# VHH binders against Uncharacterized protein F14F9.5, part 13

Target 1, 296 residues: Uncharacterized protein F14F9.5, of Caenorhabditis elegans (q9guc9)
Amino acid sequence: TSYSTSNGIRLMTFNIWNSGANVENGQQKIAKHILMVNPDVVALQEVYANVTRNLTLMLGHPWVAVERNHEYPDTAILTRHVLIPNTNLSTSGAVGVKIMLRTGFMIHFWSLHLDYTSYGPYAANNKLVDKLDQIMAGENVGRGPQIYEILNLPMMKKWMEKVEDVPIFIAGDFNGPSHLDWTEQTKKIHGDWVIRWPATKELEEREFSDTFREIYPNVVSDPGITWSTVNKFNPEWNYTIPEPQDRIDFLFYKGPVVPYQILTYSGCEKPQRIPFHSKNDYPSDHFAVFADYTFI
Key: E = the ipSAE of ESMFold2; O = the ipSAE of OpenDDE; V2 = 0.75 times the mean of E and O plus 0.25 times the DockQ between their complexes.

## First folded at step 3 (VHH)

Design c17w (from c17 with F99W; framework vhh_7b18_3; at its last look DockQ between E and O 0.01; V2 from the best seeds 0.00; counts 0 for: pae E 21.8 > 2, unsure alone 62.6 < 65, off the site)
Fold by ESMFold2, look of step 3:
Structure c17w (fold): chain B 296 residues (1-296), chain A 125 residues (1-125)
Amino acid sequence: as target 1 above (296 residues)
Amino acid sequence: QVQLVETGGGLVQPGGSLRLSCAASGFTFSSYAMGWARQVPGKGLEWVSYIYSGGSTEYQDSVKGRFTISRDNAKSTVYLQMNSLKPEDTAVYYCAKDWSSGYYEPLTEDDYDYWGQGTQVTVSS
């Protein structure tokens, strides 16, 4: 059978929860679920040393990887397509690269993992918190500046200038919700706050589109929760306080593509919650997200 | 536009059987978990069963061994085969899509993205 051409691409973002360390046979299960989703490109977060090597061996040829340039990579990109040499970029929380699909289409792709500290929803859902700056502590110091770092790299500015030729995707774990999800319609479940979360708001101001919210514009009927598959009560209080459930894993895009499907993914078996998670088939505490696009 | 249409309800004697169907449209059916919930008279909604996109199934303890959930991805349809029916199974049965928030937590109306119209099941002599 001859290889058939396609004008489509499937992208996936997958926080792999300490590189599978919290689940028995976690790296094998990570590879299994990548194969089940069958993506063209995967953004990984929580990547330890040697993990992409192990994963690409399990996935087999032609899978390749690029990691953030650091002893502790944290973010990586896997693809079965071609990483264009000398195009990888690293920031404090992200790795980016140009990829040529074997069909000849080109993309610019980022895997990001923004700062986790001072998670805003913890403060927003605390009735003793009554000032916005208490909620925004991690946003204005960590997550916001990290998205600015990406957007202001000289090469990223060049990618933006050429975006009508080569689309740009920004995928990953933002460790914060979308400003599109914390609205007047949803404030009841968000401690009565409406918050313009800066990382996602900045991307919208640069005309990136949130794929999930584009396909599912109703935030009440389609919350799109990605945190958490296993953490339903807050572990810092020995599970006596509900853990906020939010969409914090995103696929953003800009350029000549049209999305037509997006899903949250946690495998085929219901994950057991913490502390009963060690034998889970799905090896992460985040849902993965994958989406399909057609090139224009 | 997402649409879920339940059929197959009716009146049945204790010990009898019914098969519920839910025809789905407006989304990629094979990519989502699907479920059944019921509203028993005088009580709120409770989950009954659900089926993951890959075919794995879960059941409420009170229906295990009596009810079987299945799916036909080619027809975009989910089924609930209900055997050995009891008067306690009398309820309006709803089909629901997208169980992403329905893991270990108690299932509530807020956990479902889209609902069918419901089909009445009445188990009575």
Scores: ipSAE 0.000, ipTM 0.105, lowest interface PAE 21.8, mean pLDDT 83
Fold by OpenDDE, look of step 3:
Structure c17w (fold): chain B 296 residues (1-296), chain A 125 residues (1-125)
Amino acid sequence: as target 1 above (296 residues)
Amino acid sequence: QVQLVETGGGLVQPGGSLRLSCAASGFTFSSYAMGWARQVPGKGLEWVSYIYSGGSTEYQDSVKGRFTISRDNAKSTVYLQMNSLKPEDTAVYYCAKDWSSGYYEPLTEDDYDYWGQGTQVTVSS
């Protein structure tokens, strides 16, 4: 289904699970689902070299791409609008760029993929863990600093100064939950922990809005789980131990836009869980997330 | 320092034409993309047209076929020829210098966007 609005924009974050390598015809399926959602801009994660070139070929004109400046890009941005040349920024876990929408609006857009090591929810769900520092290990060394790196770039500061005129979007796989989701209301399913996850908390302190929580304020009725479509049990225990399921893919925004819709996405066919995933129509172990905004 | 000075704005009737000019100084003009943006009072800034350093162009959908952006590197000037003007084209038009990319290296002021003071374009019967 095509999406078009004069003052609107649809944004998507899509961890493409090792560039579709884990399913049959993975890259074709990635392109297919992008076209099905038909966003204006897509934040990609787990992008291998040359994959964006293939994707843009499959998507066709006017789709273009920019990648993080690294041999392994990991993060990329696709758009059917105009990428402003020489405006792309790279960090250890993200790529940002200025985009001119064909409707005349300008946006600053980030695709991020934060560090995956020491996933906090594993520690939180371990009954032997009794110290918060054990849960925060990956946050303090990896994910937190990576958010800080983005926010402290000189150009990002300039973008922030102009945020009243040009909105900033930060989209991607944070490899960690939100402080908005781990609350007193949800602690029973989180090993009895209430956690202020630093990455999302830092963005809140900078007055970025979590689109999903804005649209869905009830953390119990609308958990917005993005991890995982296929990873439901731990393979190390012969799939007998449940994998913690969390919302870890986000769309943040700041500036003159208002969201009016946000959805998790995994296509129309239910993905089969690991190890039966190879023929899945949806090529990712993450739910994608897309949202619609109106410029104001 | 970077300076951008817009000229050519004015009052025209619907269907009329204007040609905006932007005289640029304080940087290597030919190395940067240039653009025109416009703003209606109470609304956000919108890009109108963009010209790459190499001369390729992009346009907002609403002005395609009516507006033409061009540049003269020898004169350090960017132009916007506006034909078939409509009342909805009424706005303050700004000339903009695009900024350059930096990854991890520190950015200087010259790497950022700059705007002129703007020129008023009014399309009215």
Scores: ipSAE 0.280, ipTM 0.665, lowest interface PAE 1.6, mean pLDDT 91
ESMFold2 (binder alone), look of step 3: mean pLDDT 77; pTM 0.786

Design c17y (from c17, 16 letters changed; framework vhh_7yz9_2; at its last look DockQ between E and O 0.01; V2 from the best seeds 0.00; counts 0 for: pae E 19.6 > 2, unsure alone 60.8 < 65, off the site)
Fold by ESMFold2, look of step 3:
Order: C-alpha cells, then structure tokens, then sequence
Structure c17y (fold): chain B 296 residues (1-296), chain A 125 residues (1-125)
C-alpha cells in the first residue's frame, strides 16, 4: 500500500539543486526519487517558481504542496496527506504548516533553507582564520538569526506550547554543520577546531532532537555527510582546495515520536562529480535524508 | 595518511572465478563508502561496484549478476567476488574510498590519486 497503515511516518528533506536545472531531465528525476523513497512529507529547498506545480503533477494524486510565501519560494513542503487550511507560516528562509495524516495523526512541519553566504567550515578547515570570532561573524549574521526568526513567530510559540500533543519537525538545509559533529574526536578533519555551531545549538537548547545523531551517536563511525554528492573541491578557488564535506541537511523533532531509522540517500547509481554530473540519475548536489518515526 | 592495498588478482580461464580484496588503513573504514574500478590500457578507469557505509550495494550493468561487492568492517577490508569471468573483464582492478564522506585537508597533485597499484586480472579464452 502507498499509505501508512500503522502509527508511523516517513519524512524526507531534499535540496533539489536549482530545481533540477543542473541535470538532464532534473525535475522528472526529482519526482522519481521522491517516489522511490516513498515519504509521507518532503521538505524541499532550492525551489523555483512553478516547480512544485510540476512536481505534484508528476507525483500524481494525492500529492499537494505549500510554498514559502514569496515570489521566489526557495522552500516548499510536499505531502500525500492533508495540509490543514490557514496554518501556513513563512519566514525569510522557511515555510511551515500543520499536516493531518490520513490516520488522523497531526504534525507541525518546517522546511528551511538557511543562508549560505559565509560558510565557516571552509575557513576553519583550510586554516584561513585563527580566531573563533572570525568564524562566528558569518554565523551570527545569517543562519543564527534565521533560526531565531522561526522560534519566535507567535504561532510557532503556540505550536511549542502544544508539542506534547502534536510533534514539531524542522527539516532542511542548514548550510552549516552541527555542533554535535565538530568535536574533540573529529577536530583533525576540521582544521583542529571544535565549534558549537549556533543554528543547531539553538535548536538543542529548545530541546529539539537531531534524528541522525540520536540514532547514530558516534560522529567518527557515522559522519552522515550530506554535502556533497558532486562537489568535492571548491569552485571559488578553481577546484584547488577541498570543498568542506559535512552533514548540513537535518531532520529535527520535538514531541511524542520515536525515530527508528534514518538514511542519507542519493539513488541507486553513484552520482558523478562536477563536471561529469549532467547525466546523473540522482539530480542533486546534496544527499537527501529520510527518517522513519513512530507516534507514541 | 590513508592506504589501500589491493590483492587477489591473477590469470583465470573464462567462466572461472576470482575474489579480490582491498585492505584499508589510516581512516575510519566503517564510516566510508568503498568502490571497485577497473582500467584497460589506454582507457579511462571504469566504475565496477560500490558499497555504502550502511551496506547497500550497486553495480555497473556489465557486471551485474556476476560480481558481488562486500565489506568486513572488523578487518577493514572490501571484497569483489568475480564469477563467470569473461575475457572482457581483463583489466587492472583498483579499490577506492568515496570522497563524499570527506577528506578536508588541502589537496596537492598527489592527493588527486586515491588509487593504489591495483591488482591485475587476466581472463583467457
């Protein structure tokens, strides 16, 4: 069956790399991989105008979408369940909505895409800076404030008040790593830095759980890298310096659910890296992430 | 500093079998996807098989159903079981570590070569 018949849910986050523009037949391949994963809800990032319309036509009934309320959406949510009317929320980098599963379970779900313009891991890993304040300057003008914006929406505060009845999921491309991954154990692959990255740290302080790191607590044995399937060297340095490889796509949750599986996903064929990527079957430069939860 | 050492190649008659091994050191083996590639003289290296850190596998169409990739995390070893060998399988076989699980140090010209010496396989008719 296509529908959940248990108290479970599968959630997916999928940065779709310029809405599939970098790969031949990219939008068809995006839809194909959503169907192969068979999720209940998908957080999309890098969504251009009309793309969710095209995707829902390809996915077929009952798939529906909500986009961030902007001429250039960037983030969207797809689901085969019911979008509850008049519950859409938009921020500068995210869209949220209440969803009712066909079983009657309810969730609150966010798709986010945080600012990318100052990628601190690049500077730290390549020893281009030697002080924490230099790394944190970029974090404190983009990604941190965007998380704060979500957490301080009046309706998000109401969702948090009821979180023990209706779980909240925050999914998407954070464009920065987790504070749980840049530790003393891993510092040698991170330019000898241990950094408490503020976007993920703020969610932890509000008692959201990082699904991947909950299931796989050992950062050394299970790094969970999501960036990148195709970009191994930094294009801004003419591919002479490694592009930082990190886990930057997350599924966070709070409320009465228990996760039991999470995977990074790039299809069945290994993606070819830039510049050999145009015929890839998997149409993105991010791994997608999907996870399975049981309602309590 | 990481190292990959391939072994198990040799001469075999068509229809025969070989098992290749690749032993890894210098990195957390269980965290990384591993692959097998092959190369004939004058051609680019061709992907053969791939195994993700979680154990999922994928194969090139030319070897599907005949070759099996596997890993033993306790021995830091990836294997390629090659059955029903054909003369077209004659090549030098290389194992490789997947970049996507992340090496973050600046690369030099030598760092672009993640390949060992390889293990030659010759399938006679």
Amino acid sequence: as target 1 above (296 residues)
Amino acid sequence: QWQLVESGGGLVQAGGSLRLSCTASGFTFSSYAMGWYRQTAGNEREWVAFIYSGGSTTYADSVKGRFTISRDNAKNTVYLQMNSLKPEDTAVYYCAKDFSSGYYEPLTEDDYDYWGQGTPVTVSS
Scores: ipSAE 0.000, ipTM 0.124, lowest interface PAE 19.6, mean pLDDT 81
Fold by OpenDDE, look of step 3:
Structure c17y (fold): chain B 296 residues (1-296), chain A 125 residues (1-125)
Amino acid sequence: as target 1 above (296 residues)
Amino acid sequence: QWQLVESGGGLVQAGGSLRLSCTASGFTFSSYAMGWYRQTAGNEREWVAFIYSGGSTTYADSVKGRFTISRDNAKNTVYLQMNSLKPEDTAVYYCAKDFSSGYYEPLTEDDYDYWGQGTPVTVSS
């Protein structure tokens, strides 16, 4: 799919699964699929040291990168546009930066990778779990606070003050579902739980829009599953127990843009499930997500 | 070929300390969570400790406060520091590679795709 509009932008979030370490030629495949989607900006998660350098070399000019830190980035941002110097922000689970598009539009962009421990859906699907607090354990100590940290940065507050002129995008792997997906309509497939997941709920309260749910409002017909391409069954009991499948990779936006397309992505070849994944063309255990917006 | 090799086992008196090492080869060590198990003759293998790829740790209740799991990614090695050893700690200790970074919980033996040969630890009274 090619993208070319004077007032448009394509954004992608891509958990690259330990920087491609789980498949043959993983980094090359990461670069390949980025080029296949051809986004303006990419939010990367599970980025190790020197990986952004390698990716920018493979992608070529004009691709540039910013990462959370050099020692252990985890999160990074790639773009074929212009990174504004001295505008990068870092939190425990995210990196943000100001980007000048070659079309002249300005954006604020976040790549996040929230805490992956105590994954809520596991508890929700455990029949022995009968308390919401057990499901919220990872939300309360990890993912919730990390969202709060981003929103409370002084510079982020300044970005929010100017959101009418410069849109803010928050993209990434939240390692938790959306409150929009876990409803009365879907509770039968979620251990009979209706859960207002804090991370996504907080963003809604701050008037961020979930791009996927905006375009696809029906949670039953369009679940938008991003976890997982390869984890289909629990490794326990010789992979006889199904792995909960959820939408956990998101593109949020606030400001003067309108989405008109959003897709989950795993390449053209069907990924093989674990443990047969080593030769997969698509190098991730997450579906990537990309979306197209128009500036208004 | 992927391989795990344990070392550091031996005989120690009650109240003593040992440090076990497990060296990995053949895979990107830093990308995977690691664990320690122990087994006595005639019993099932018991989980001891776990370390995520990011460095977070968890312990069995029986060893909490006494044992410390750590890793050195530059050396492709995971360690188990065992302090205040008890006769009940006598077992063959096994290092195990998680199939993931530790994303999946709860942890069972089925979450590991490679195991070491084991190193014996004997704690005398």
Scores: ipSAE 0.000, ipTM 0.268, lowest interface PAE 12.5, mean pLDDT 91
ESMFold2 (binder alone), look of step 3: mean pLDDT 76; pTM 0.768

## First folded at step 5 (VHH)

Design ga11 (from c17g with F27S T28I S31I; framework vhh_gocatamig_d2)
Fold by ESMFold2-Fast, scan of step 5:
Structure ga11 (fold): chain B 296 residues (1-296), chain A 125 residues (1-125)
Amino acid sequence: as target 1 above (296 residues)
Amino acid sequence: EVQLVESGGGLVQPGGSLTLSCAASGSIFSIYALAWYRQAPGKKRELVAGIYSGGSTVYMDSVKGRFTISRDNAKNSVYLQMNSLRAEDTAVYYCAKDFSSGYYEPLTEDDYDYWGQGTLVTVSS
């Protein structure tokens, strides 16, 4: 498959589900689907040690990688462009780096994987809590502080000062929905809750744009669900109640670019649900998300 | 949601041409990415060509330069112009909304990345 992008870049975010360990030949399948999408830069989540080395070998020259500086990287960035030396940054949930594209344009790019504990949609959709502050307590343990950590990093503040010349992208698995998705129009499917989820709200307040919601502003007709391809029932209830399905993988941008298309991706074959997932062609329980931008 | 109906298949000699058409219902057709898939005898289903809402296109390597995908949002239609057809192009062709299989419908087992019954293309001498 060959993709045609007109004078722009294709960015992808891809949670690789325990580094492909849950499906047969998972790492080969991860590399296969990255090549089919043909992105310029990929944000990866659930990355184990040595996985990016294996993936870059499978992808071939000129693919390179940077991992979060930790014994369990969890987040990583792959690109077929140039990683600028001494620009990589690590926080508790993210890795960021400056990339020089073959065209000579520069970008700042973050891959993130926010805290997965105290998943808010499960509590809200199943009416397990009766006060908003109980849901927000879960958000304030990891996910909210992790966004704040990225935005208040001294070097990130320097990147923000230059954002009118060098765009910034924040891509990844937020482990929480968007405040744009849990509205009055959708509360019937969200346990009658309208929730202004703090991680995405904070990015909006810093003037980052949610690429999917910008291109598809109607949350009812275009919910853009990214989790889960295989987990349809909640294991805490012996698989008898539905697992909430939400858009939790995002591509955010700020700076002199314009998005012109965005798509969720799970290959060409319908993924089989747990426990029959081991032979799935698509190796993740998340949809990947990719978007095309043009520079201005 | 968009419902899709394929047409235009048939028997053609190697080197010949066919145009496949896919007609859709729904007033929001213009916002969808649309694709043509095919399934040949003994093979798995594969993506042939796709077109995004903005007009950008993608093609399988083996058909690039021979096939052209296009859309007409005013007519709620997507087309696949197939030229220089080969025996290997013999398959049932399916029109799909969101060729990424973007939705995995909760609590259903319906195939959400394929619409309609498909149209058979046979390339034979």
Scores: ipSAE 0.000, ipTM 0.127, lowest interface PAE 18.4, mean pLDDT 81

Design ga5 (from c17g with S30D S31Y; framework vhh_gocatamig_d2)
Fold by ESMFold2-Fast, scan of step 5:
Structure ga5 (fold): chain B 296 residues (1-296), chain A 125 residues (1-125)
Amino acid sequence: as target 1 above (296 residues)
Amino acid sequence: EVQLVESGGGLVQPGGSLTLSCAASGFTFDYYALAWYRQAPGKKRELVAGIYSGGSTVYMDSVKGRFTISRDNAKNSVYLQMNSLRAEDTAVYYCAKDFSSGYYEPLTEDDYDYWGQGTLVTVSS
């Protein structure tokens, strides 16, 4: 018991489904569930302008926020700790910042929301494509380049130089599964496709660890589905095809931390499916994901 | 340059059949969904049928069971076989390519901006 809670951190990623607009009192419910989880830092996706200001008012002191520098922020970071001035970074799909914890430990933290078009899981089972290279073409338009953009920022390269002292976290909605989840063991439920999804594979090649798969290495027994809580059939296809159920919300880390717990979260009540979702207590169509880490 | 060229329209008796053809060039044909739209006098342009690169199809309710969309990736062509034609099928028919950055997006009437010149189908009263 040489480790105290002061040497640990709880991180959360939470796609807030059009900033809570699809659920009655959605922003209040977003704030409620953040407080129930009690994280140190939250990656948010689907953030509209002014939403983080409203959320930090509802969460109360000392909560602060940084948004991606864009007219539609889409991604944001909330924290109970200190945002270090002049360290915020923005890319086409992400916001990153340096945070100083109460303990004096520093972290570098990214919230991302990758491109939602060309969603490969639709193609896998439904004969939308007949070659793997068509799926890879879709990945190479938005999601792949967006990961590359983060990793190749000059400031991010500076963060990587210090990673053995200051850990880096990349958290968010990848809009694609993990290469660790679409394997020979799972191909029967994925239309006989084995797909090494490039966004997660690129992070693994840069030696980031997938927290969920590290703690739960068996993809068959522990799929860790994060999308969707409310979509069981694809509404864009007039409910005529099944909505793929996948783990697409991830917590990645690199550097001197050890994860010891990870959970998917949708509150205490099962969300009602579309079209009966408007009064759901849990305001998102994604599960949130949160994890606990200790510093080493 | 993206080009779509329709052919096969004409005058048909009610209950008759026509096959429309669309020849495409200027893009990687087998990667994209293609669709047939129609516009009748005084009406909005509407999605009739669509086909994804892997062969999955969608149809508007009023043509389901009567119309069949198909594609030939080797010939860069998409076809619409129209059977049991009705007076309400009278319209200019347009071939369209998905304009979204996606290769396997759901097909809706607002998703396409690359259009052919159109081919007129007239079904007698």
Scores: ipSAE 0.022, ipTM 0.453, lowest interface PAE 6.9, mean pLDDT 86

Design gb11 (from c17g with F99Y S100A D111E; framework vhh_gocatamig_d2)
Fold by ESMFold2-Fast, scan of step 5:
Structure gb11 (fold): chain B 296 residues (1-296), chain A 125 residues (1-125)
Amino acid sequence: as target 1 above (296 residues)
Amino acid sequence: EVQLVESGGGLVQPGGSLTLSCAASGFTFSSYALAWYRQAPGKKRELVAGIYSGGSTVYMDSVKGRFTISRDNAKNSVYLQMNSLRAEDTAVYYCAKDYASGYYEPLTEDEYDYWGQGTLVTVSS
């Protein structure tokens, strides 16, 4: 029986850059790269209406999807496993659902896309601001409140009560770095800033583990950059200001699983930078991130 | 009332140098980006150099390596050091304050809500 061979699961997070609109044949390329990674569950960000229907058709049986309940979904979850009816949850920046794996194991899974405005690393790294309060004001308008919204949803509190039996994953584009990555050791490449980014710090305080930083604890040797594959300079001021390169796409977990592998992914050929990106084989301006876990 | 007062303009020979100064009042100087623009007769106003509140700078291509923008937050002043001046640098130079102290919005001409009176720079023999 196939169930007896492995208790492993592969999870992926993938910001699909305006639903593939920035690259020729983008949606076909998104589906291609998902199949090449071969995940069990995918968190998607930058999802336009009906895009998951197209993607599931391209991926084939048994792939299914759930989108955030909104006219512009933005976040979605794809899986080759079973979506449990009437367990989907939506917030301003996320969609969550209970999934039953073919092994019979259950997981609770979130795909999130936090607010993209007032991007802190751009301001901090390029010394556009001189006070931490200016950066934190940006964090407190969208990204911080959006994490708080997920964690304080009544059904999420119930999932947390059962976390010792059913693990919870929070995967997605945080539009901000980890507090674990902007430390004294890295301040020279971050405009001399040490910043305890609030979204990831809040997850740590709720005892979620950052899969990448757990497997690769040295931020200097293993930065794990996920943004950007194509945007190396901000288009403002005719590309004269560097775009900070940061790890902003995360896989967090809590509960009875152990991660044993994590990778950033951008396909087999190097993406061309903006404005030469239209024929890129890899269709995103983010690296995808995928990780392998074993159930305890 | 927001005020920007430019000084330091004058007549110089090609290859000469000038330092322009802009004294600011009526706002929290350290919280705003400031820029130098110029306008030559019959030409549109163009950005010469800009400096953000945190110290990052931007320059137009034709002045890179020749001009340096700097700020002194203690003196509420911004400066433009101009070296290797050319006849094409002849213009009225304007100091401008960013419309908003927003830390990630680009410095564009239409974001500036106040212009000083200007100081004339003439590069001629």
Scores: ipSAE 0.000, ipTM 0.172, lowest interface PAE 14.9, mean pLDDT 83

Design gb12 (from c17g with F99L S101T Y103W D113A; framework vhh_gocatamig_d2)
Fold by ESMFold2-Fast, scan of step 5:
Structure gb12 (fold): chain B 296 residues (1-296), chain A 125 residues (1-125)
Amino acid sequence: as target 1 above (296 residues)
Amino acid sequence: EVQLVESGGGLVQPGGSLTLSCAASGFTFSSYALAWYRQAPGKKRELVAGIYSGGSTVYMDSVKGRFTISRDNAKNSVYLQMNSLRAEDTAVYYCAKDLSTGWYEPLTEDDYAYWGQGTLVTVSS
């Protein structure tokens, strides 16, 4: 352990569950937990219009924000550092930007929230489909194409050309598990399925590293579940099927950094499950994920 | 293009049985979930039973053990076998297909855009 982390950064991804609407004083609690984690940069998901304005006011100077360019942003990035003008990028499921840290180091950072429909773990875990191609058809509705959209954006290709000097991070709620988590070792808890989930697999093919799985390579001993903190049965199905418990919130990186710590986070008090969640101190149905990196 | 046609409704005595049938056309039947809803006088439509493309089924609590949903992909048909019928089962029963892309969405009222005309089931003493 070191007293100084001056050459390091802390990154966080945080799905804020309908912008804090499901919990009393939700936005104040979101700001509280961001300050408790003390990150340098935060990827936010489930961001309604005007929410980042409220959050930056509550976080105080020097916190700034950028939202996906849409009337309903859904994704946003918060940082205590400098957003570089005219570097904002938006896709159907993500917002990206170049950030200059107070140390002078530069990063490229994406916050994403992939399509939530045709959620594969419901189908696989509860055997709602009988063929893998039906699950893959669901992945091709939004989630797969949304990753492809990010990776093939012209400016993102230019960021990739400079990745040896300026690292790229892709953080967010993928609304799907990792291909690294649905393996032969875990198929018994996944309806006997081994599934190479396409969004995370595409990032691996482009040489992005999954920070959690790099630090914790054993999926059985270290599953790293991020959804759900409050749902054990699916309320949209009248509690008739189990809610799949999966790691669906990821921190990916590429470039000259080394991760040395990663944690799932839900505050200091265990969240109460639905329907007793309204007074929870931790305002989300997702665990937040944060990681520490050193520049090399 | 989507069409759903229900049949099999009628009058039955309490404790009796009835089988509802729904013939579907205008879409790739085997790829989609189908459901039975009902609406009693003065009440909202409620999901009774659903069956997914993979064969998994869901039921409302009050009909579990009494009703069975099944499908025949070769005939593009879905069925609801109703046993031990009660007066409170009296309703118009609707066959439904959702708006989803549409392999495995939760079966909720708001997800359905395509409905049959309904078939009346009356359980009376």
Scores: ipSAE 0.012, ipTM 0.312, lowest interface PAE 9.1, mean pLDDT 86

